# Designs tried in a protein design chat: VH-VL binders against q8ixk2r445to577. Part 112

Target 1, 133 residues: q8ixk2r445to577
Amino acid sequence: FFGMLQNKGLTDYCFDYNPPDENQIVGHQVILYLCHGMGQNQFFEYTSQKEIRYNTHQPEGCIAVEAGMDTLIMHLCEETAPENQKFILQEDGSLFHEQSKKCVQAARKESSDSFVPLLRDCTNSDHQKWFFK

## First folded at step 5 (VH-VL)

Design g48 (framework fv_zigakibart)
Fold by ESMFold2-Fast, scan of step 5:
Structure g48 (fold): chain C 133 residues (1-133), chain A 119 residues (1-119), chain B 107 residues (1-107)
Amino acid sequence: as target 1 above (133 residues)
Amino acid sequence: QVQLVQSGAEVKKPGASVKVSCKASGYTFTGYYMHWVRQAPGQGLEWMGYINPNSGGTKYNEKFKGKATMTSDTSASTAYMELSSLRSDDTAVYYCAREKYDDYYFDYWGQGTTVTVSS
Amino acid sequence: DIVMTQSPSTLSASVGDRVTITCRASQDISNYLAWYQQKPGKAPKLLISAASTLQSGVPSRFSGSGSGTEFTLTISSLQPDDFATYFCQQYYSYPYTFGQGTKLEIK
């Protein structure tokens, strides 16, 4: 699967990664932004290793969640995906982060007008349902 | 059962301050945003802002920035909204309203607190 | 700010009537619209979220439709308990804004 990763609950919002320096791809938080349909910073690939890859710039980035954290951060992809970079896209549209046993939810970034994907306890909420467009 | 119970009616003189409380019960207080909405007599609803009790973070409608201050007390499961430098046009019913984290609409409302500003 | 405009401002109807209240947004808000009912002296009550999702415990005679800039709230067969003021609210962007209200009164 590849394309824009759109939220079912926040129907106009897609995964977005816009690092301030295209030569420093890693270390920044993945955000949600209005879906624009142009790919680029909203183009992601779901791989057979259960990774969510960002391929717009080099080196390729892979979304990860560090132990004890709930934010999705861009890290360098590894030849063999580590457990913190594995997300199971389930038939109902949930993105299950296997290592933490939590699901990716569209959430409001505190004290701001922006949205971010965060790990939360798995529920049947439409804010935890994702699909590639 | 979810309940939001607000403090009683207040009558204040111009220039005074008033602090309205909203006590939550029946749910995890830190799991929900608390919004404040004003309704002047015979008028419509006006959004003032919200507080996230989990972080203390706030977002204000620009119209109320510097006029309203929102705070919360997690141990008491209570949200507060303070209005400073009261004027007659601050006379209104003030509501607290709950937003389930990231649902963006208000599923439960307090009963309202009437604030009357008169000389 | 997104301006929400309701029509009519006042609607007179009889029990059993089908009534429709309209809400217009000054810009595209997708489906980020809620409908609230307010009875005199009481707090507003959420009826519908996401333009068309009926809240638990709300009678099925209430329905919502629309997307973008034009939205409607319909009561298929008006009951005595339905005489109230109805407000639409956009939650697409800050500041959140409400329509001016539609007062539904007995004919």
Scores: ipSAE 0.013, ipTM 0.614, lowest interface PAE 8.2, mean pLDDT 87

Design g49 (framework fv_zigakibart)
Fold by ESMFold2-Fast, scan of step 5:
Structure g49 (fold): chain C 133 residues (1-133), chain A 119 residues (1-119), chain B 107 residues (1-107)
Amino acid sequence: as target 1 above (133 residues)
Amino acid sequence: QVQLVQSGAEVKKPGASVKVSCKASGYTFTGYYMHWVRQAPGQGLEWMGYINPNSGGTKYNEKFKGKATMTSDTSASTAYMELSSLRSDDTAVYYCAREKYGEYYFDYWGQGTTVTVSS
Amino acid sequence: DIVMTQSPSTLSASVGDRVTITCRASQDISNYLAWYQQKPGKAPKLLISAASTLQSGVPSRFSGSGSGTEFTLTISSLQPDDFATYFCQQYYSYPYTFGQGTKLEIK
């Protein structure tokens, strides 16, 4: 699967990666932003290794969650995907991070109307359901 | 290459309404929130609200609810801000400002539209 | 609402001076603070974002620092083009709020 990774509950919002420096693609948080339909910073690939890859710029990035954290960050992809970079896209649209046993949820950034993907306990909420468009 | 071009100055009588436009070019209009900021003569800046041009969704500062209405026209790449029931204290320069992609601060501003309300 | 207070409201300085403008937030805003420069009759121009990130094309004599509730804009060696009004803005929560502005005047 590849395309724009859109949220079922927040229908206008897609995974987005917009690093402030195009020469430093690693270490920044993945955000949710208006789906614009043109790919670019919203174009992701779901791989057979269960990675969510960002390959709009080189070198390719892979979404990861650090131990004890709930934020999704961009990291460099590895030849063999490490466990913190593996997300299981389930039939119901949930995106399960096996290492943490949590699901990716569209969540409000604290004290803001802005949204980010965060790890949360798995629920049947539409805010935890994702699909490629 | 990004440009926000606003409509020209307006002089209105109390009780009238005015609709200010902000035409965007050089980027994908529906991909960015558009905010409106007011500046009364000799005063500071006041955030009025934003519109999401993709959905038409809006967020208003409580101070401007019922006074300002924000809309957009995707085919024209133009955002609008209408002020109703004008009073002398609505006299100000009104700016449109684009939110930086994913960052929330304003990276580009329109040149401003002066609205003068006088009897 | 978060209240932003700038000090001083007016600052008189000479070319070559090091000038410092302070911005205080009524609550913790982390680093969600921008600085804008506005010249008479012109729209504001973004100088600094995220409290300390200098915008492309802005001279290196400008710098920002701070986090939480206390923020500072510094001009290391004032130039004639720098006489303007400076505004801080929090974008941590809605409604977004600006400081009242600091007018930098020639002595």
Scores: ipSAE 0.008, ipTM 0.556, lowest interface PAE 10.4, mean pLDDT 86

Design g5 (framework fv_zigakibart)
Fold by ESMFold2-Fast, scan of step 5:
Structure g5 (fold): chain C 133 residues (1-133), chain A 119 residues (1-119), chain B 107 residues (1-107)
Amino acid sequence: as target 1 above (133 residues)
Amino acid sequence: QVQLVQSGAEVKKPGASVKVSCKASGYTFTGYYMHWVRQAPGQGLEWMGYINPGSGGTKYNEKFKGKATMTSDTSASTAYMELSSLRSDDTAVYYCAREKYGDYYFDYWGQGTTVTVSS
Amino acid sequence: DIVMTQSPSTLSASVGDRVTITCRASQDISNYLAWYQQKPGKAPKLLISAASTLQSGVPSRFSGSGSGTEFTLTISSLQPDDFATYFCQQYYSYPYTFGQGTKLEIK
């Protein structure tokens, strides 16, 4: 799958990544923003290795979660996807991070109006359901 | 081309209020957060807060809660920052600054509005 | 609040000198640090974002480095236009905070 990765519960919000420099894509948190369908910053690819790739810029980035953290951070893609970069997109739209045993949920960023994808205990919430548009 | 143009200098007496404007052009106003930063004479920069023009949502530095009020007018592409109950230590240059989409630093700044509070 | 400490407060230098300004955060801010240049009577101008990303139109003599709590801004060969005050800013968490500034003066 590829396209805008949209949330079912937080209607009109999509995965969004706009690095400070198109040649420097690592180290920043993936956010959620209103789906616009115009820029490359909302275009992601779900791969056969269970990666969520940001492949509109070079080098290609892959979403990862560091041990003990709940935020999704952009890292460089590796030749073989490491466990912290693997997300299982389930038939019901749940995005399961196998290494942590948690699901990606649309949530409000602490102390701000911004929304971000965060790892949370898996539920049947629509805020944990995602689809490519 | 992105521009942020602020209102002119103000001289106020203690106890008055002042409303500074910041008119945006060259981009989609509702797609970017607008922040306000204060600089007292000869001093450093101090973050006051932001407004999301698309939603009207605001976040204030605790120091400015109850003192500053941020608003925006989407049809005019203008952000506002009002200071109430002015004191002499509110004398400063006030800047609006646009947040780089998704990155949270300030890529464009207004030219500044000098507010002088004196009796 | 994250406290940003800059050193030195004032630096005297000559055209052609290599100048280094340091910024220290009171806690780990990863690379969420920006550098701004401010000339007298003017608004700050963004020079560097994400600790080391040079902004378009900024001369290559400017560079930033560091991560975590220690950051530096370097001007490899100082030019007359570079005499200004420089500020670092963390945007890791609210409230956003700035260093107190480093004033770069003619020696």
Scores: ipSAE 0.007, ipTM 0.535, lowest interface PAE 10.6, mean pLDDT 85

Design g50 (framework fv_zigakibart)
Fold by ESMFold2-Fast, scan of step 5:
Structure g50 (fold): chain C 133 residues (1-133), chain A 119 residues (1-119), chain B 107 residues (1-107)
Amino acid sequence: as target 1 above (133 residues)
Amino acid sequence: QVQLVQSGAEVKKPGASVKVSCKASGYTFTGYYMHWVRQAPGQGLEWMGYINPNSGGTKYNEKFKGKATMTSDTSASTAYMELSSLRSDDTAVYYCAREKYGSYYFDYWGQGTTVTVSS
Amino acid sequence: DIVMTQSPSTLSASVGDRVTITCRASQDISNYLAWYQQKPGKAPKLLISAASTLQSGVPSRFSGSGSGTEFTLTISSLQPDDFATYFCQQYYSYPYTFGQGTKLEIK
């Protein structure tokens, strides 16, 4: 699968990554932004290694969750995907982060007016359901 | 200090095109979206669209699709908005306004460029 | 498109007054609303984001409230610098839309 990764519950919002510098594509948090339909900073690829890849800039980035954290951040992709970069896209649309046993949820960031994808206990909420558009 | 400095006032004839510039300083130009908003005399604000200077990607208000063209020059830290096939009802002050990535609102605005379309 | 309607279109007040400007969205926009102040001949200035978050450098006499479809901008003790036109803006959905503006003028 590839395209804009859109939320079922927060229906106008897509995964978005816009690094401030093409030479520094890693270390920043993935956010949710109004879907614009142009690909670019909202274009992601779900791979056979269960990675969510960001291919708009080089080197390619892979979404990861750091130990003890609940935020999704961009890391460099590796030839063999490490456990913190593996997400299982389930039949019901949930994105299950196998290492933490949590699901990706569209959530409002504390003390912010922005939305971000965060790891939360798995529920049947539409805010935890994702699809490629 | 963050500044957005726009080009000077323009008077154009119906059917002409106008290209307004917005030069950014005091911040990393590619880290912020640049929006364009116009205001006709005595009227409210109308969002036209934005450009992402980092990618060159644009999003237009449907009303301005095919009429407005947004571009940017990262080496000059300058955004441009060209409006074609001008009509008298395009007479307005045109503003550039930056959006901090992920904020969706406009924290700094240019001073505005008055465009007058008259025969 | 989401239509933003402000009331009143003009408001006359005196220094020291508490004034309230309202903004209504034609659809639920949660709290995705910003307020701007515009003085004659000048560009708009951001006052409030996320319906109620006061921006740095904006006087504490300004406050915002509301969610869903009804929003309010309040100035608790009006100062001479506050006579201006105020605009609300939704950023819930494209295209971004503004209210028609509320002109706050000297009584």
Scores: ipSAE 0.007, ipTM 0.610, lowest interface PAE 9.5, mean pLDDT 87

Design g51 (framework fv_zigakibart)
Fold by ESMFold2-Fast, scan of step 5:
Structure g51 (fold): chain C 133 residues (1-133), chain A 119 residues (1-119), chain B 107 residues (1-107)
Amino acid sequence: as target 1 above (133 residues)
Amino acid sequence: QVQLVQSGAEVKKPGASVKVSCKASGYTFTGYYMHWVRQAPGQGLEWMGYINPNSGGTKYNEKFKGKATMTSDTSASTAYMELSSLRSDDTAVYYCAREKYGYYYFDYWGQGTTVTVSS
Amino acid sequence: DIVMTQSPSTLSASVGDRVTITCRASQDISNYLAWYQQKPGKAPKLLISAASTLQSGVPSRFSGSGSGTEFTLTISSLQPDDFATYFCQQYYSYPYTFGQGTKLEIK
């Protein structure tokens, strides 16, 4: 799968990587932004190795969650995907993070109008359902 | 070359409405969000909100909800911002500004439209 | 709302001077900060994004630094074209907010 990774519950919002510096693509949090249909910062690839890759810039970025954290951060992709970069896109649309045993949920960033994907206990909420468009 | 050209200055009476336009050229209009920023005389910049020309979706600064209405016409590559029930403190220069795709800051600005509200 | 505070509000300088303007955010905004230049009667012009990324066509004498809550804009050797008002802007969260501006005046 590849394309824009859209949320079922927040129907206008897509995964977006908006690095502050176009020459420094790693280390920043993945956000949710209004879906625009143009690819670019919202273009992701779900790989057979269970990675969510950001290939808009080089070197390629891979979404990761560090142990004990709940935010999705852009890391460099590795030759063999580490456990913290593996997400299972399930048939019901859930994105299950294997290492933490939690699901990716669209959530409002505290004290702001900004939305971000965060790890939460898995539920049947539409805010935890994702699809490529 | 990217250009944002705004409508001319307006002088209005209290209680009237005004609709400011911002005509885009030199890029794909529906690919970039358009923001509106106001600047009261001798003062700083205030973000009002944005419109996504592709969907018509909008986000407003709470301060301007119910006061400002943002719309767009994709066939004319033009964004609009309408102010209702004008009061003297709406006197300001209103700017449209294009969001750099995916980066949230403003890479191109219109020249500004002066709106004066006086009795 | 995130409050952006600039210092100083007015700065007098001479051509050739090194000038530094500071911007503080009321909470951590990482590096989601832009700097704009505004000349009298004109629209603002983007100078720097992501706290330190110089925009195409902006002279190399301009530079930005900082992260978190404290940021600076530096002009290494002031030129006549640089007398203007400078604004910082956070784009970390809505509503986007600007500093009150720093007016750079000829000494």
Scores: ipSAE 0.006, ipTM 0.574, lowest interface PAE 10.4, mean pLDDT 86

Design g52 (framework fv_zigakibart)
Fold by ESMFold2-Fast, scan of step 5:
Structure g52 (fold): chain C 133 residues (1-133), chain A 119 residues (1-119), chain B 107 residues (1-107)
Amino acid sequence: as target 1 above (133 residues)
Amino acid sequence: QVQLVQSGAEVKKPGASVKVSCKASGYTFTGYYMHWVRQAPGQGLEWMGYINPNSGGTKYNEKFKGKATMTSDTSASTAYMELSSLRSDDTAVYYCAREKYGDWYFDYWGQGTTVTVSS
Amino acid sequence: DIVMTQSPSTLSASVGDRVTITCRASQDISNYLAWYQQKPGKAPKLLISAASTLQSGVPSRFSGSGSGTEFTLTISSLQPDDFATYFCQQYYSYPYTFGQGTKLEIK
């Protein structure tokens, strides 16, 4: 699958990666932003190794979650996907991070009206349902 | 100043359709979602769905799919909600309410439109 | 769907009383809860967003608290203008759902 990864609950919002420094593509948090349909910062690929790849820039980035954290961070992709970069996109639309046993949820960033994807306990919330558009 | 002004009360026979309007003023119409909320006589509030006037995209509460149709007219800054195949249990007050993109609660409400279905 | 349960359904109180209305969500909704006030024949008015954020123009006697699954609306010293029906609403996931309402009546 590839395209814009859109939230079912927060309907107009898509995964977005727009690092503030174009020369430092890795190490920043993935955000949610209004779906604009122009690709670029919102274009992701879900791979057979269960990675969510950002290949708009080189080197290719892979979304990861560090142990004990709940934020999705862009890291370098590896030849063999490490466990912290594996997400299972289930038939019901949930995006399950197997290593942590948590689901990716659209959430309001604390003390802000901006939105980010975070790991939360799995529920049947529409904010935890994702689809490629 | 922000205002949401809804169309007047309607009395319809079973089987008819009714289209309720909600005219927005005092803000950028395309910058806010427009939601519709139903309240049957003596009952609580029930969310019906929303329309994004910027994209025309809609999301419906499953309970109202096939019954309600939401549209908007950007040039008129007006949102619409049409009910089809009216039955007596569609009798209710219908409210429009705005939500700013990313502000998920309803900060401004229309005055309500009473729809009465009787034979 | 997330089920919102309000208690009590009806509350009788006198001017000057401290009143508390509770709202319980069937699952964790963090702080994504709003409180609305509705007077007979009128549209609901937003009082509180994000569980505890008082809206501009709303009297300071109103306050909200809670997170997760249990939420409370408190009126510290009830005024005549406060007799109305109060609704909680979760905006954590679609479909948005409301509590059944608490009617605040003169004792």
Scores: ipSAE 0.007, ipTM 0.538, lowest interface PAE 9.2, mean pLDDT 86

Design g53 (framework fv_zigakibart)
Fold by ESMFold2-Fast, scan of step 5:
Structure g53 (fold): chain C 133 residues (1-133), chain A 119 residues (1-119), chain B 107 residues (1-107)
Amino acid sequence: as target 1 above (133 residues)
Amino acid sequence: QVQLVQSGAEVKKPGASVKVSCKASGYTFTGYYMHWVRQAPGQGLEWMGYINPNSGGTKYNEKFKGKATMTSDTSASTAYMELSSLRSDDTAVYYCAREKYGDFYFDYWGQGTTVTVSS
Amino acid sequence: DIVMTQSPSTLSASVGDRVTITCRASQDISNYLAWYQQKPGKAPKLLISAASTLQSGVPSRFSGSGSGTEFTLTISSLQPDDFATYFCQQYYSYPYTFGQGTKLEIK
């Protein structure tokens, strides 16, 4: 699967990664932004190792969640995907982070008007349903 | 100083088309989405849609699909909104309003363009 | 579509009064609500975003509160320049929708 990872509940919003510059690819939070259909900063690949890979810049980044955290951040991809970089895209569209046993939900960024993907307890909410377009 | 300057008032006959312009200055035009909002005399504000000047991508309110067409010209820093097949209930003031990346609300508005449709 | 309902439609007040305008959403919009002021013949002006965040240059007598489905805009001590129509707007989901407006007029 590859393309723009869009939310079913916030129907106009897609995963977006916009690092400050190409020399600072890792360590920043993944956001949600209006889907523009152009790929670029919204183009992601779901791999056979259950990674969500960002290929717009080099080196390639992989989305990760640190232990005890709920934010999705960009890290360097590894030859063997570590557990904190593995997400299970389920048949119902849920994106399950196995290490934490939580689901990715479209949510408001703390103290901000912006939207971000966050780990939350799994529910049947459309805000936890994702699809590649 | 951010400014959005719209074209002047228009009076059109039913069935005609009208194209409203919104010229931006004082900021990087391609870094902000441009939204269009209508205000009919007997109704409140209605969101029509937006255009991303950087990509040309658009999002329309279903109510205005087939009626409104949004375009932009990056070299002129101008957004356009064209209304086709005008009817009397298209009579309204049309506003452009900008959205900063990730903010979702409208921080600056154009002065408005009155479009009157009469036979 | 999310329906935004404002009350009252018209509010008469005197300079120095404390006035409150309410806005109700037909579903939970969290704090994704903005307030705009519109004077006759002029474009709307953003006053408040995220239900309670006052915009730069807006007088401190304006304040917003609320979350979920019920929101309020308060002017603590009404000034002559505040007589205008006020609109709430949700930006939680598309299409963005506005309340019908509250006209604040001189008593």
Scores: ipSAE 0.007, ipTM 0.558, lowest interface PAE 10.4, mean pLDDT 86

Design g54 (framework fv_zigakibart)
Fold by ESMFold2-Fast, scan of step 5:
Structure g54 (fold): chain C 133 residues (1-133), chain A 119 residues (1-119), chain B 107 residues (1-107)
Amino acid sequence: as target 1 above (133 residues)
Amino acid sequence: QVQLVQSGAEVKKPGASVKVSCKASGYTFTGYYMHWVRQAPGQGLEWMGYINPNSGGTKYNEKFKGKATMTSDTSASTAYMELSSLRSDDTAVYYCAREKYGDYAFDYWGQGTTVTVSS
Amino acid sequence: DIVMTQSPSTLSASVGDRVTITCRASQDISNYLAWYQQKPGKAPKLLISAASTLQSGVPSRFSGSGSGTEFTLTISSLQPDDFATYFCQQYYSYPYTFGQGTKLEIK
């Protein structure tokens, strides 16, 4: 699976990663941005290791959630995926983060009108359902 | 400090083409989408489309497909919008505008380029 | 296309007045609405994004409210520098569309 990772509930929004420094692709929060259909900063790969890879640039980035946090941050990919980088894309479109036992939800970033993917308790909400386009 | 500087006014005859430039400074040019907006005399604002300077990808308003062509030059930090087969109703002020990252509104605008089409 | 309609089309007010401009969308756009100020001969300037988020450097007398289909721009104490045309814009779906504009005249 690969392409633009779009939200079912927030229908015009896709996973987006556009780091301000091309030499430092890690450490920044993954956001949601209006789907532009052109790939690039919105092009992700879902791997057999249950990773969500940002491989537009080298070295490849892998989405991770740090312990105790609810935000999705870009980390460097490992030779074998660590638990904090594993997401199960389920048949219903839920994106389940194994280590935290929570689901990825489209939500507003605090103190702003920006949208971001956040970990939340799993529900049947369309804001927790994702698909590759 | 962010600045968008557009090329000067143009007077063209019907059937000609015109290419408007928009030079960006004060930020990373490839990090932000660039939009083009037109305003005919006495009329409101009309969205034409955008270009992603990082990928070269474009999105056009259907009204301008086949009429407008958007390009960019990363080395010059400049976006371009070319109109072909000009008619008198293309007379307008053309603006470039930067899309605010994560908020999608247009946070910085060029000063505008007046294009007049007359015989 | 989503049609944006502003009211009033023209408004005359005195310095110090509280003025309101409304913007209506032909369909639900949530809060994907921006307000711009355009002074004669100049490019538009972003005042408010996401219906209510004031842009940095914009005077606090400006405020925005609303969601869905009805939105309001308020200037709490009108100043001479506010002589301008105000536009709303939806960025919920392509093509992005603008209201027809409200011309604010200082008497």
Scores: ipSAE 0.007, ipTM 0.563, lowest interface PAE 10.0, mean pLDDT 85

Design g55 (framework fv_zigakibart)
Fold by ESMFold2-Fast, scan of step 5:
Structure g55 (fold): chain C 133 residues (1-133), chain A 119 residues (1-119), chain B 107 residues (1-107)
Amino acid sequence: as target 1 above (133 residues)
Amino acid sequence: QVQLVQSGAEVKKPGASVKVSCKASGYTFTGYYMHWVRQAPGQGLEWMGYINPNSGGTKYNEKFKGKATMTSDTSASTAYMELSSLRSDDTAVYYCAREKYGDYPFDYWGQGTTVTVSS
Amino acid sequence: DIVMTQSPSTLSASVGDRVTITCRASQDISNYLAWYQQKPGKAPKLLISAASTLQSGVPSRFSGSGSGTEFTLTISSLQPDDFATYFCQQYYSYPYTFGQGTKLEIK
């Protein structure tokens, strides 16, 4: 699967990664932004290793969640995906982060009107359902 | 067990101010936003604003800017909402309600505080 | 501001009836819609969040559906405890806004 990773509940919003400096492509938080249909900073690939890859830049980035955190951060991809970079895209559309036993949810960024994907307890909410377009 | 307990009813004259309290228990006070919602007699619900007890940051509905002031006391697990320059149209029941940002809007509410403004 | 419009404003029904309340948003709010129940003299109680997610402890006869701009709250078999006023609320953008309420009363 590859393309723009959209939320079923927050239907106009896509995974988005747009670091301010092309020389530092990793280390920043993944956000949700209005889908524009042009790929670029919203183009992701779901791999056979259960990674969500950012292929717009080289070296390629892989989304990760550090222990005890609930935010999705861009890391460098590794030859063998570490557990913190593995997300199981389930048949119902949920993105399950096995290491934390949590699901990725579309959520408001604290103290702002912007949106971000966060780890939350798994529910049947459409905010936790994702699909590639 | 989650509880939000508000201060008792108030009767005030026009021009006075009133400060309503909302004491939280049964959860981590700083983990949730505290919102204030107004309900005039026989009317619907109107959102006034919120305070983030973790940061002290606030956001107000434009209609209540300059009228309402929200604060919190983390050591007492209590949120406050003060109304200034009271007018008769401020007569309402005022509710506090918590929000788990990004998840649920208002899963627990205080019992409400009736504020009556009359000469 | 997002305007929330509920219909009907008053609904008369009997125990055992299937009742439906509609809520419309002036713009797309995705599924950021909640439903509340309020009884006279009491605070509102959250029934449903994310348009269709039933709150823990709420009877299964309550259900919510919809996305975007049109939403529905359904009570499949009305019980005496369900006579109350119902409000929808968007939490998509600030200021948060509520519908004007639907009063469900005994026929």
Scores: ipSAE 0.007, ipTM 0.568, lowest interface PAE 9.3, mean pLDDT 86

